# VH-VL binders against o60147: the designs that were tried, part 6

Target 1, 175 residues: o60147
Amino acid sequence: MLEKNKYLYIFRHIQTNQVLLSQGNVLKKTALFQLPYPLQKPVAPNGMRPAKLRKDHWVPLLKVEFPNESMFQSVFMQLLNYRKYRSVQPLTSDLLKLPIPVRRRKIMRQEVPNTIADLADILNKEKFPENSVRLQLSDKSDSEYADWPPSVQIDSEEIKLSRGFREKTTVDEAR

## First folded at step 1 (VH-VL)

Design a36 (framework fv_gimsilumab)
Fold by ESMFold2-Fast, scan of step 1:
Structure a36 (fold): chain C 175 residues (1-175), chain A 119 residues (1-119), chain B 107 residues (1-107)
Amino acid sequence: as target 1 above (175 residues)
Amino acid sequence: EVQLVESGGGLVQPGGSLRLSCAASGFTFSTYWMHWLRQVPGKGPVWVSRINYDGSSTTYADSVRGRFTISRDNANNTLFLQMNSLRADDTALYFCARDTEWLVDFDYWGQGTPVTVSS
Amino acid sequence: EIVLTQSPVTLSVSPGERVTLSCRASQSVSTYLAWYQQKLGQGPRLLIYGASTRATDIPARFSGSGSETEFTLTISSLQSEDFAVYYCQQYYDWPPTFGQGTKLEIK
């Protein structure tokens, strides 16, 4: 009956740098509804199909371990709200001068630093216990996009991209 | 600065093989779809093949399917085109080009490497 | 495949002139059309994408217009470095296809 830990899995798109949040170590198609700019190539003007989830296009960005479900839910909901807030803000005059495809690329390229900054902002506002939240990154330099509160412990081990967020199975352990 | 440099072209007999290389620099090569195109002097470019970021997805023009193989080495920022069973109508200047993500409007090209298939 | 037809095939012009190049598609490509400049011994250089959007570092004298099947590239005041071959390209449908080119030469 002891469920202490909850994980937030954060993925980034290989080409666009867009970010998806997941409650599990494998992305579900419903995660695509988080994207303000859907992943799609130009198609016939009459063809309006939702983007297909290609799991191979998404790699680990970071994994956040929370000591309980309440802390996980609070941070997860706040991250989703920060993303929605960013998507409805007026664009700066500098961005408005850019062609739409170039503008979208610049905005999408900022999602990784923005997500990391948002996570840190949320954790700085919450008064969680010291070293209660553990971050494991695929690239530790990404932690430099923000200043972290005392509640955060950054793991010295990076996520191995070849494995994604997949845990070692019993079969792997037996070998 | 983004640069693409092709090599490996040359003169080959019909039925022969050539392997083209494209050395990429100035950008994160592993995050882009890459293409091979070819051009006969005095004519427009013709699309030949494309490959996704990790090589798991490839597409070929009908004229080269089964004879050409596109591949990439992300560790060394290099794109390849293995050309087998070459025919006289494969004679062209071969370019590698970077996909502008999903727009397919080729924002950067190399200088081209010439391939001549002649007896 | 979508066929792109460019006109004229060759255009003889003097520096300072306004030049208009045409590209016609065999079927609608909406605005998914790009323009390239190619000089001898070089790969093509992207000038315009999305029918009317100038690419990075492309001079203001280059402009694109059109939609559906009829497109134009305009050079408002031709410079000596603009003598080259110009190609249109559609990316509406696979495979991407190019026009046969328009060559600008000195009159």
Scores: ipSAE 0.000, ipTM 0.449, lowest interface PAE 14.5, mean pLDDT 81

Design a37 (framework fv_gimsilumab)
Fold by ESMFold2-Fast, scan of step 1:
Structure a37 (fold): chain C 175 residues (1-175), chain A 124 residues (1-124), chain B 107 residues (1-107)
Amino acid sequence: as target 1 above (175 residues)
Amino acid sequence: EVQLVESGGGLVQPGGSLRLSCAASGFTFSTYWMHWLRQVPGKGPVWVSRINYDGSSTTYADSVRGRFTISRDNANNTLFLQMNSLRADDTALYFCARSDYDILTGYYDAFDIWGQGTPVTVSS
Amino acid sequence: EIVLTQSPVTLSVSPGERVTLSCRASQSVSTYLAWYQQKLGQGPRLLIYGASTRATDIPARFSGSGSETEFTLTISSLQSEDFAVYYCQQYYDWPPTFGQGTKLEIK
């Protein structure tokens, strides 16, 4: 019934617009290590360790269904590599001219468009069968951040949140 | 209660050195950015220096860069300011203050807790 | 650096009056502005941050408003303990800078 490792779940932070990638429909605390800017005070003097995951602060951005586990793993790993590549690039001179609070907010807000563009770029490079990759978005207008290949089918139904407005990050749909 | 208490101020001659201390209590010192500010009577405060959680990042006002060194001892909840090559215009009341992390901007530069200040007079 | 100019420099008022203090920035600071109260012999006390958010344990009579370059601090019904010097401070750009202060005096 449940198809293991065929779904990629992408979440967005309600305040900062930062993005987390997940293999499951519920975020794990370790996902916070993906963030360039931590959301909470450090647990230790080392600021690299996240303090706590607040699941109610993350909402679904999009869900990707792949034909099989090998295609899922390929795309997921490539997407993580794209994120790592972006994190080590030097900031542009335009961003460095901005005050720190404004600069940081602009960088964080760009995470959603960047993630969607990266996903589309990876899927355009891969030669998957027509309509074999299914995309379901919380807001269909977010699909306009990229040009999608013939392998992608965008679901007409948007992702629905669990009971309560932005109370949980889990997608309550079966399968 | 959350408290910051400065000490180490005094009278010193131009070109002299002085080390200020700030003792923190009532909060987890290692989770806050810490600052030194100074104030001349009748004028507003002037920011001098800041230090992050573990002391790996420090920033200084242009007027004190190269002369002052900020440091912290998280084991003993103490902030320091080493002041070298002191000038008459360094004369002021010196405050330590804390700032907290702001999730929306990533970092908060308003100062929610201040000490009472320690006076530094540079005079011959 | 960003220069903050406060007005008036001194204000003489009686308890119970409504007081408004102004702060003007030399360039836009968005809403990254704080207000402090300082009494003689004490360090400053944070009243407002983010232009309009009241700090912990600050009485409801204190309120802040404004954005960009024009900001106000209002004390709706002045109490005897409110006579002090008030400073605005921006944290939009480094270094953070303070205004010259407004002194609130008993009439």
Scores: ipSAE 0.012, ipTM 0.530, lowest interface PAE 8.9, mean pLDDT 83

Design a38 (framework fv_gimsilumab)
Fold by ESMFold2-Fast, scan of step 1:
Structure a38 (fold): chain C 175 residues (1-175), chain A 118 residues (1-118), chain B 107 residues (1-107)
Amino acid sequence: as target 1 above (175 residues)
Amino acid sequence: EVQLVESGGGLVQPGGSLRLSCAASGFTFSTYWMHWLRQVPGKGPVWVSRINYDGSSTTYADSVRGRFTISRDNANNTLFLQMNSLRADDTALYFCAREEGYYGMDVWGQGTPVTVSS
Amino acid sequence: EIVLTQSPVTLSVSPGERVTLSCRASQSVSTYLAWYQQKLGQGPRLLIYGASTRATDIPARFSGSGSETEFTLTISSLQSEDFAVYYCQQYYDWPPTFGQGTKLEIK
């Protein structure tokens, strides 16, 4: 677990297209607090099974390197707030016409474009120095969801995850 | 096991001061935002204060702003709440809590009682 | 600030019964809603987060549902250790706020 961070990793769920933000290249089970829609379906009248964070269900979407922890924290907090704000906005009439399961799938499919657009919006609002923020994307075409400010340098290098990418948090927290 | 243990509460006269401590164990304390909350018997918890990883960002409830100071010692895995100019309505059980998911709290301590009376 | 209103204030029940507790928000909090159990002399214990996701080591009889402004906590078959006060909490926005609680007591 990183004590001081200047890296933001964003992961995408391979089945639902939902997005998770992480301070580092290892996801913790508690990151599931970020999700408005549960990853598991109801098992019985008593609701959902406890969620499990499976490494093979999440792939890196993008990685952002900031010059310092202050800039990282500002952008990270704003991005979480944008996501919460989106979740409480009134649904469009088109979405309201759809059955709930279909509506949820359409909303979840928009999380990747929305997250990328939100990130770009925040970076455009913040007047950071030219080429001070490094952005790596798993799929370069995803950069087309937004217009990027001069502060952003899009890097063509592959996103590298820790070889110990796993959710055994009690062992990870001990080190 | 993840644990938070509060201490430092007690009886104090109006206008007095107290310093509360919260000892964290079982997790990497320095990677979490932390909170102080308080609860009057028979009522729900009320949020008091929040602190980021290194103490550079702090936020307070309007009722305690200017009187309370939240701080942390990451080397010793300890969270603090310095309470000055205490009033009768500060009487409560005080809890520390670990943040998850931006203002969510997943782990709490058992609380330390603070009584402000003449 | 966002106000959470819980109902009923007190519920007298017997072991084995199905129990439902309600929480209403003054404005939409999407699914950023948690439920806590608090027993006498103890701090709150997280039961449910994200409106419907059960926390680790919480028994399957506890379940949550709802979104936006209307939320429920259900205990499918009440056990003797479940007599406690239950609180809802929104973590949608600052300041985080809690409901006034629902007390479950023995009939």
Scores: ipSAE 0.006, ipTM 0.570, lowest interface PAE 9.7, mean pLDDT 81

Design a39 (framework fv_gimsilumab)
Fold by ESMFold2-Fast, scan of step 1:
Structure a39 (fold): chain C 175 residues (1-175), chain A 119 residues (1-119), chain B 107 residues (1-107)
Amino acid sequence: as target 1 above (175 residues)
Amino acid sequence: EVQLVESGGGLVQPGGSLRLSCAASGFTFSTYWMHWLRQVPGKGPVWVSRINYDGSSTTYADSVRGRFTISRDNANNTLFLQMNSLRADDTALYFCARGDLYSSEFDYWGQGTPVTVSS
Amino acid sequence: EIVLTQSPVTLSVSPGERVTLSCRASQSVSTYLAWYQQKLGQGPRLLIYGASTRATDIPARFSGSGSETEFTLTISSLQSEDFAVYYCQQYYDWPPTFGQGTKLEIK
C-alpha cells in the first residue's frame, strides 16, 4: 500500500521518562534495544537481549503523521541518528560531577525534552509544505520544548492515556 | 553493599588460555557497563575491555584485540573474560570494575585475580 | 593516549599532617579526572570524580581541585588508614588512562 508507514509513534516510560520510537502503534520487544539504560533484568542468561517489554509501563507521548512514506523514513532515520549521537557523546562536566545513579536519572528524564527538540530540529531543516506534518501529543505543554516550523500543525485533541495508540475494535471488545 | 569478586586466575604457559569470572552482588548488574582492567605490581591500572548492559557492544584495548573476549551472564550476575593466545606481557592482576554508558570512571572494583604467563 | 604524570612518586608523612598530591595531564582533560586509593591486597577505591566531587561515603578530609592539565588531591589531616597508593585517572578521552601513582608511607 502507498500510504503505509507514514506514522511515527513515540512512547515514554511512566517512571523514568525514557523514550521509544516505533513505526507501529504497538511496541515490539526489539524497541528496547534503543534504550541506553535498561529498565528490567534480561530474560536471556548471556545478557545479550533486553528484558521483557512491559507494555503497560509505556504511554503515548507523541504521534507524527507525514504526507508520505519517504518523508517519514527521512525523519525517522534522522531521529534515530540524533538519539545514537546523544548516547555516545561525552557527558557535560556538570553531569560528570553527579554520582552514577543520580546522573542516570537526570539523563533519562531529559529524553522527552531531547526527543521533542530533536524532532523539531529535523523538521526545521527539511523543506516540507505548510501544515503537511501533523502532531498529536498526550500533553500539549510538551510542544513548548521546541519551536516548530510552518510545516507542522499541532492537533487540538490530546491523545488519551491507553495501552499504546491502538483503537479497540468490536472484535477486540468481544474477547 | 556493592561487591565484585574475581576468580579464574592462575599460572599458564605462553599460548595458553584462561577464563576469568567476576561475581557481582548488591546492585542491578544488568543495568551497568562492566570493565576489565589489569595492573602490574608497582604500576597503575591499564584498561583492557568493556561490555554494555546486554552484551551487544564490546570494546577492547589494542594489545588484546582478537585474543580476549568479554561476555556477561545477567541471569547469574557474572562477568567473564576469555583469554586466548596468552603472552608473557599479559601477566598482571586482573580486576573487574563497574562503569557507566557515558563515562569511564570506575566506582567499584573487585580485589583482583592474578594471571601469570610463564614457561 | 593521554599520559598522566603524578608527583611525588613517594611521600613520607606522619598522621595529622596535611598532604597534597599532584597529577599533570599531557593535554587538557577539562575536569574529567578521578582519584583512587589502593591498599595492599585490594582493588582501587574511587575517592574523587569530576576533579573535585567526593564519591559516596568518602570522608570530608579528602578534597580535589584543578582543571585542564593540573590537578591536586588534598588530605587535610592524614589518618593511619590513609597510607596507601593514590592514582589519578582521566576519562575525557577514550581509552581511560591512569597515572603511575603516588605512595604515601609512614615517616
Scores: ipSAE 0.006, ipTM 0.505, lowest interface PAE 10.9, mean pLDDT 81

Design a4 (framework fv_gimsilumab)
Fold by ESMFold2-Fast, scan of step 1:
Structure a4 (fold): chain C 175 residues (1-175), chain A 121 residues (1-121), chain B 107 residues (1-107)
Amino acid sequence: as target 1 above (175 residues)
Amino acid sequence: EVQLVESGGGLVQPGGSLRLSCAASGFTFDSYAMHWLRQVPGKGPVWVSRINEDGSYTTYADSVRGRFTISRDNANNTLFLQMNSLRADDTALYFCARAPLYSGEYWFDYWGQGTPVTVSS
Amino acid sequence: EIVLTQSPVTLSVSPGERVTLSCRASQSVGSDLAWYQQKLGQGPRLLIYGASTRATDIPARFSGSGSETEFTLTISSLQSEDFAVYYCQQYENWPLTFGQGTKLEIK
């Protein structure tokens, strides 16, 4: 297991549709700092308490397998940069006219299609070998949010787990 | 106060090994990804390795892959770099550094003072 | 890999002067550029990230600007403690790379 870091695990929130990126099949609480709109209110300014992660509220969206760590790191970094860029852009006038809770829900619901489109955009810019990147989705219809390059092979088998939990199965699966 | 203190550097012959340590204090160590970087005098830093918060995922620069192993002991707030099959071009000052809490950001808000590694016969 | 070229290599200046340091990338890094200050015997100190955002507790005299391939770090009124080596770093693409540095020394 020379190349442990060749999988990108993407999760979505069952209620908000917000997306979290993970290098492992188990989410860490620090992943919540990826979110532009925190799920929990801060305790105090300048020293807000980190939001508590409820793992059962996050389900698999997409798993990406790269041929090596260098390709994984490049794509993962670019995808996080896309998310960061979106979080600091000015909101449109149409969105600003909505009450804050309604506005946030609309923005959050777009994270799944936006993340899938961003991934496809990154992979289209990279000139990876044909069928070198493998995608496995929880819902195959989500692949329709983007046009994929020849480097991408979409797995015909969907992710079996519908929940964010993980069971200990074998030593070979421990990471 | 965030503090990172490296140790374990020294003089070693080509083909030898060294284990570097980085003692962290002043922050919740197990909430941060940690990195090793190295620097030759008069040149800019060069990234060496990364380890995530719980140690389940590690990445390496191509030049050290298969020879270096990054690990961490969250119970004792310590980061390690095991260096095997050392070569003359591994000679450098080695730094541990902290990435910010936001996952996937790769600028470093805190660095240690560095520990020197010299590989010579 | 993305190569960062800093200029000048060495700059001799007096306290109170306005100083501008340049960093050029071999390909676009967007705004994913950081600046560090390094003094002899110390690790680097983060000054700027995101090309223009000052890090916590960094004096207002330090400012960053630029995007894509051309970046600058400006010190509006040089203080005696600012004599150091300055490095730029990109984090747009892997592997992470740093410039060769600009040494700021007393005239």
Scores: ipSAE 0.000, ipTM 0.468, lowest interface PAE 14.4, mean pLDDT 80

Design a40 (framework fv_gimsilumab)
Fold by ESMFold2-Fast, scan of step 1:
Structure a40 (fold): chain C 175 residues (1-175), chain A 119 residues (1-119), chain B 107 residues (1-107)
Amino acid sequence: as target 1 above (175 residues)
Amino acid sequence: EVQLVESGGGLVQPGGSLRLSCAASGFTFSTYWMHWLRQVPGKGPVWVSRINYDGSSTTYADSVRGRFTISRDNANNTLFLQMNSLRADDTALYFCARDFEYGSYFDYWGQGTPVTVSS
Amino acid sequence: EIVLTQSPVTLSVSPGERVTLSCRASQSVSTYLAWYQQKLGQGPRLLIYGASTRATDIPARFSGSGSETEFTLTISSLQSEDFAVYYCQQYYDWPPTFGQGTKLEIK
């Protein structure tokens, strides 16, 4: 019934492929809590993680429109929980054999395919009505990371804005 | 001013237990990964254990795995190291340290608390 | 584990002198190398990270250089408060490891 919070926005970092979830078309600094901890200054010259939240470094990955706020809240919360679950799992022996910077870079690169797969898994589990969820991607080939349920309608048009959605999203410095 | 203060060290017999504490102040403790390291006088530090921001992920050095448990209390800005089945070679000065930007190198350390395991 | 070897073990110097400390890694650590200063009764203090980046509030007389397996820490004009033990640390591979230290003492 409530219209305000029926959209899920997902952003990716252009260099690291780290992913941030947002319930608005503006990325807030509090979204950094989705990462292991809030970012400060760069760790290394080549950067394993973004130094700080910068609007020109985050581009839209996908946008999901839900029919109502209850459905949005359910999926958003579950997606955050999936992300937390992934972050606390023991590292595989293959990952543990990699140098720390290489390991972190590999984990970060996998956030895009993992987030898309998690979203599809949640939507398959929830059994929402046919064509009730609208999905728009910046790169349509990213839809191939998962099998989508009948509840999902994938928009044929890609998101064209480099730094945000059609509404020109910006970084929200305040909470 | 960032400050870390360790306590809980002491003399203990082999097979005994100790619980170390690290009181943090001057920063938002809950947003940092934290580590324990130890140092024998005249030698370099040796990494012991790491904990993420909410305590859901922990890692241990091979020499202490199964015997030590790292934990944290974010409400009271305190880091812990529970040390069980202590051995003579666990004798060292124990430091807590703040992780620098996920890198497993350390921008702030405490003063250290001594642990002596002796008969 | 990556082994770090520091040289010299002990260096006797006078205030005002230029001091160079070395750290060698058993395998390449790229530029993922930090330097720490430790004084008696204190925990280590981060000086340099990324082989050459000065940490916050570190005097300009401290500089780091090197890559791969060979690194140096330079103190351009030694001050009386700089007499301490210096450690290098790699964070390229897990677990993070430290060198055995170089002790700077008064001549």
Scores: ipSAE 0.005, ipTM 0.498, lowest interface PAE 13.4, mean pLDDT 80

Design a41 (framework fv_gimsilumab)
Fold by ESMFold2-Fast, scan of step 1:
Structure a41 (fold): chain C 175 residues (1-175), chain A 121 residues (1-121), chain B 107 residues (1-107)
Amino acid sequence: as target 1 above (175 residues)
Amino acid sequence: EVQLVESGGGLVQPGGSLRLSCAASGFTFSTYWMHWLRQVPGKGPVWVSRINYDGSSTTYADSVRGRFTISRDNANNTLFLQMNSLRADDTALYFCAREGLFDYEPYFDYWGQGTPVTVSS
Amino acid sequence: EIVLTQSPVTLSVSPGERVTLSCRASQSVSTYLAWYQQKLGQGPRLLIYGASTRATDIPARFSGSGSETEFTLTISSLQSEDFAVYYCQQYYDWPPTFGQGTKLEIK
């Protein structure tokens, strides 16, 4: 009876605009495996170091509230599959002409609009009841990256994080 | 090659405003994260603000948050720092700097010459 | 914020000498440390990043070492153009912070 994991949080990296998905408002270090590009210096050649999660570098992009855990799981898994699919696509000829660091920055710049578009695409494919899904955006203008189905109610209120989410605040000043 | 030239500094009274500019040349400006830093003579530099490629992401030092606004004009290869509600402790030489070649690592591979800002009555 | 302490504050040396400058961090910064050279009337010039990687066009006499909280910058044979102020900078944690500097002056 007690609903669990009916919330999807999506976080944006303040430096790179890369995106992380989370089941709830807690960001775990394993979420870093979602990223196609490393956020930290390459590991030492004599060993593999686990990726370090710097929680203070991640800010909420959006929060989705689903009516139940089943719908949450379906959308969450589909979103992870969309991200995996994008990571293996061949690069365009225009991108291949650019130096690797420049190329990566251009690709990372698109992660926010791409993630929002992917979320909307998934929600448009699902036949959820009208106004059953609540989408809360940190920035209302981000809703313009996609067309949303009637199942989605959009608002832009402050997304509340748990006390343990980050050690200190280093946040984007935009909106 | 890479060149950054700051301008817009000057003498201003407390509570006043100044707009600093940084003209970039010798590289593709729109593909780099850019920073403002400041330095008091005889002391080390202090980070002030950061902006991404298209201006959609900005961060500020605690001491300037809410008073300073970083922005960029990629069409004209120019970085800006709008400084409002200036205080005596904002007095410094202000530098624009380019973030290093490797993303996610805020070290500064090129700096300008600096533009002086003095806040006094 | 992470505090970086450099030593010595001032060092008087002659050309040709080996010079070692130290930088200590208040907490571990792993290898996310850079070194800069600054001359009067100029902005800082990047020498080393990642504690030990020499930046492009930087002479081989400059080298960096260290990890965690203890770092050194070495100039193997000091040239006349090397008299300047040197700063270390960490980029492990936000905000990036700099040391107070070490001034190299002619003996």
Scores: ipSAE 0.000, ipTM 0.464, lowest interface PAE 15.4, mean pLDDT 80

Design a42 (framework fv_gimsilumab)
Fold by ESMFold2-Fast, scan of step 1:
Structure a42 (fold): chain C 175 residues (1-175), chain A 122 residues (1-122), chain B 107 residues (1-107)
Amino acid sequence: as target 1 above (175 residues)
Amino acid sequence: EVQLVESGGGLVQPGGSLRLSCAASGFTFDSYAMHWLRQVPGKGPVWVSRINEDGSYTTYADSVRGRFTISRDNANNTLFLQMNSLRADDTALYFCARSYYDFWSGYYFDYWGQGTPVTVSS
Amino acid sequence: EIVLTQSPVTLSVSPGERVTLSCRASQSVGSDLAWYQQKLGQGPRLLIYGASTRATDIPARFSGSGSETEFTLTISSLQSEDFAVYYCQQYENWPLTFGQGTKLEIK
């Protein structure tokens, strides 16, 4: 095939609603570098490894199928850029008056609506063909966080994850 | 010490094929996305292709899509670029490079090889 | 595609001088800008990423600044090994693009 379709998977934490982006249906340990705290920057990339990923704490939020690899990469990089800018913004006065633990929980809970809104904003600015982008949501009501362009088709199909692929870290011992 | 060593370049006629290799050492190869870039003398580098950590996703520059195929062998720490239907404007020094990706860093290239020359001419 | 324009194209300088190299983007790249050094017969060497963060083992005389569309690489006291071509690169948007380079040569 001349071109391949690309998939974007977005996962959410079952308790905090924090969000992780992935190019596939498996979360990599390096995805943890996406979890900044309010006004906190990640460390430099000099071989430091993030804390161990608890895969059982993350569930699929949505899956996006793009018409080609260039469109996928453009949207993925723009989505990362939105997340960077959100993480370094000054806290609003209403957040500053909250105790630190309450403030952190409120910010974390907003990652789901914020990520969905950012995705829709990017897709509205891009000039993709009608019905060329397929969006699958684990909870259909999450589509209400944004207005979607004509390029987006919201699918009712369930998001499937490969169990074996998620569990493989070493070669099978023949069982 | 991180090292990337390219090989497989050479002289080829238009419409021909070449397979480039990049031997990686000094790091956990299967934990990094890898790229191919090319450079003509007197100009800046041009990004050509990317492959993710496990080889399940690949991306190409518009000028090479459908002609080039990036692949990797994580068991042997080797990156490949299969180049088909070569044109005169594919003539360049080809580099493999490692990218560190995270929320802040994006796609910058922390280590590069020395390059392997590809010349496409009659 | 985002176009990066570097200036000057060539700069003739003496060791010990303070050198500033500029990179201008055709549209905002935020802080998603890296700087590389390339010597003849060698691959590029990462100097700066995130516009201002120095890469591992890069001497303190190298520093980066700027945001949005205007960026600067500064070498505070030029050493003999610093004569090379310098490239900026953006990673704000796809496709990834590099500047045309600034060549530092000895006076």
Scores: ipSAE 0.006, ipTM 0.541, lowest interface PAE 10.0, mean pLDDT 80

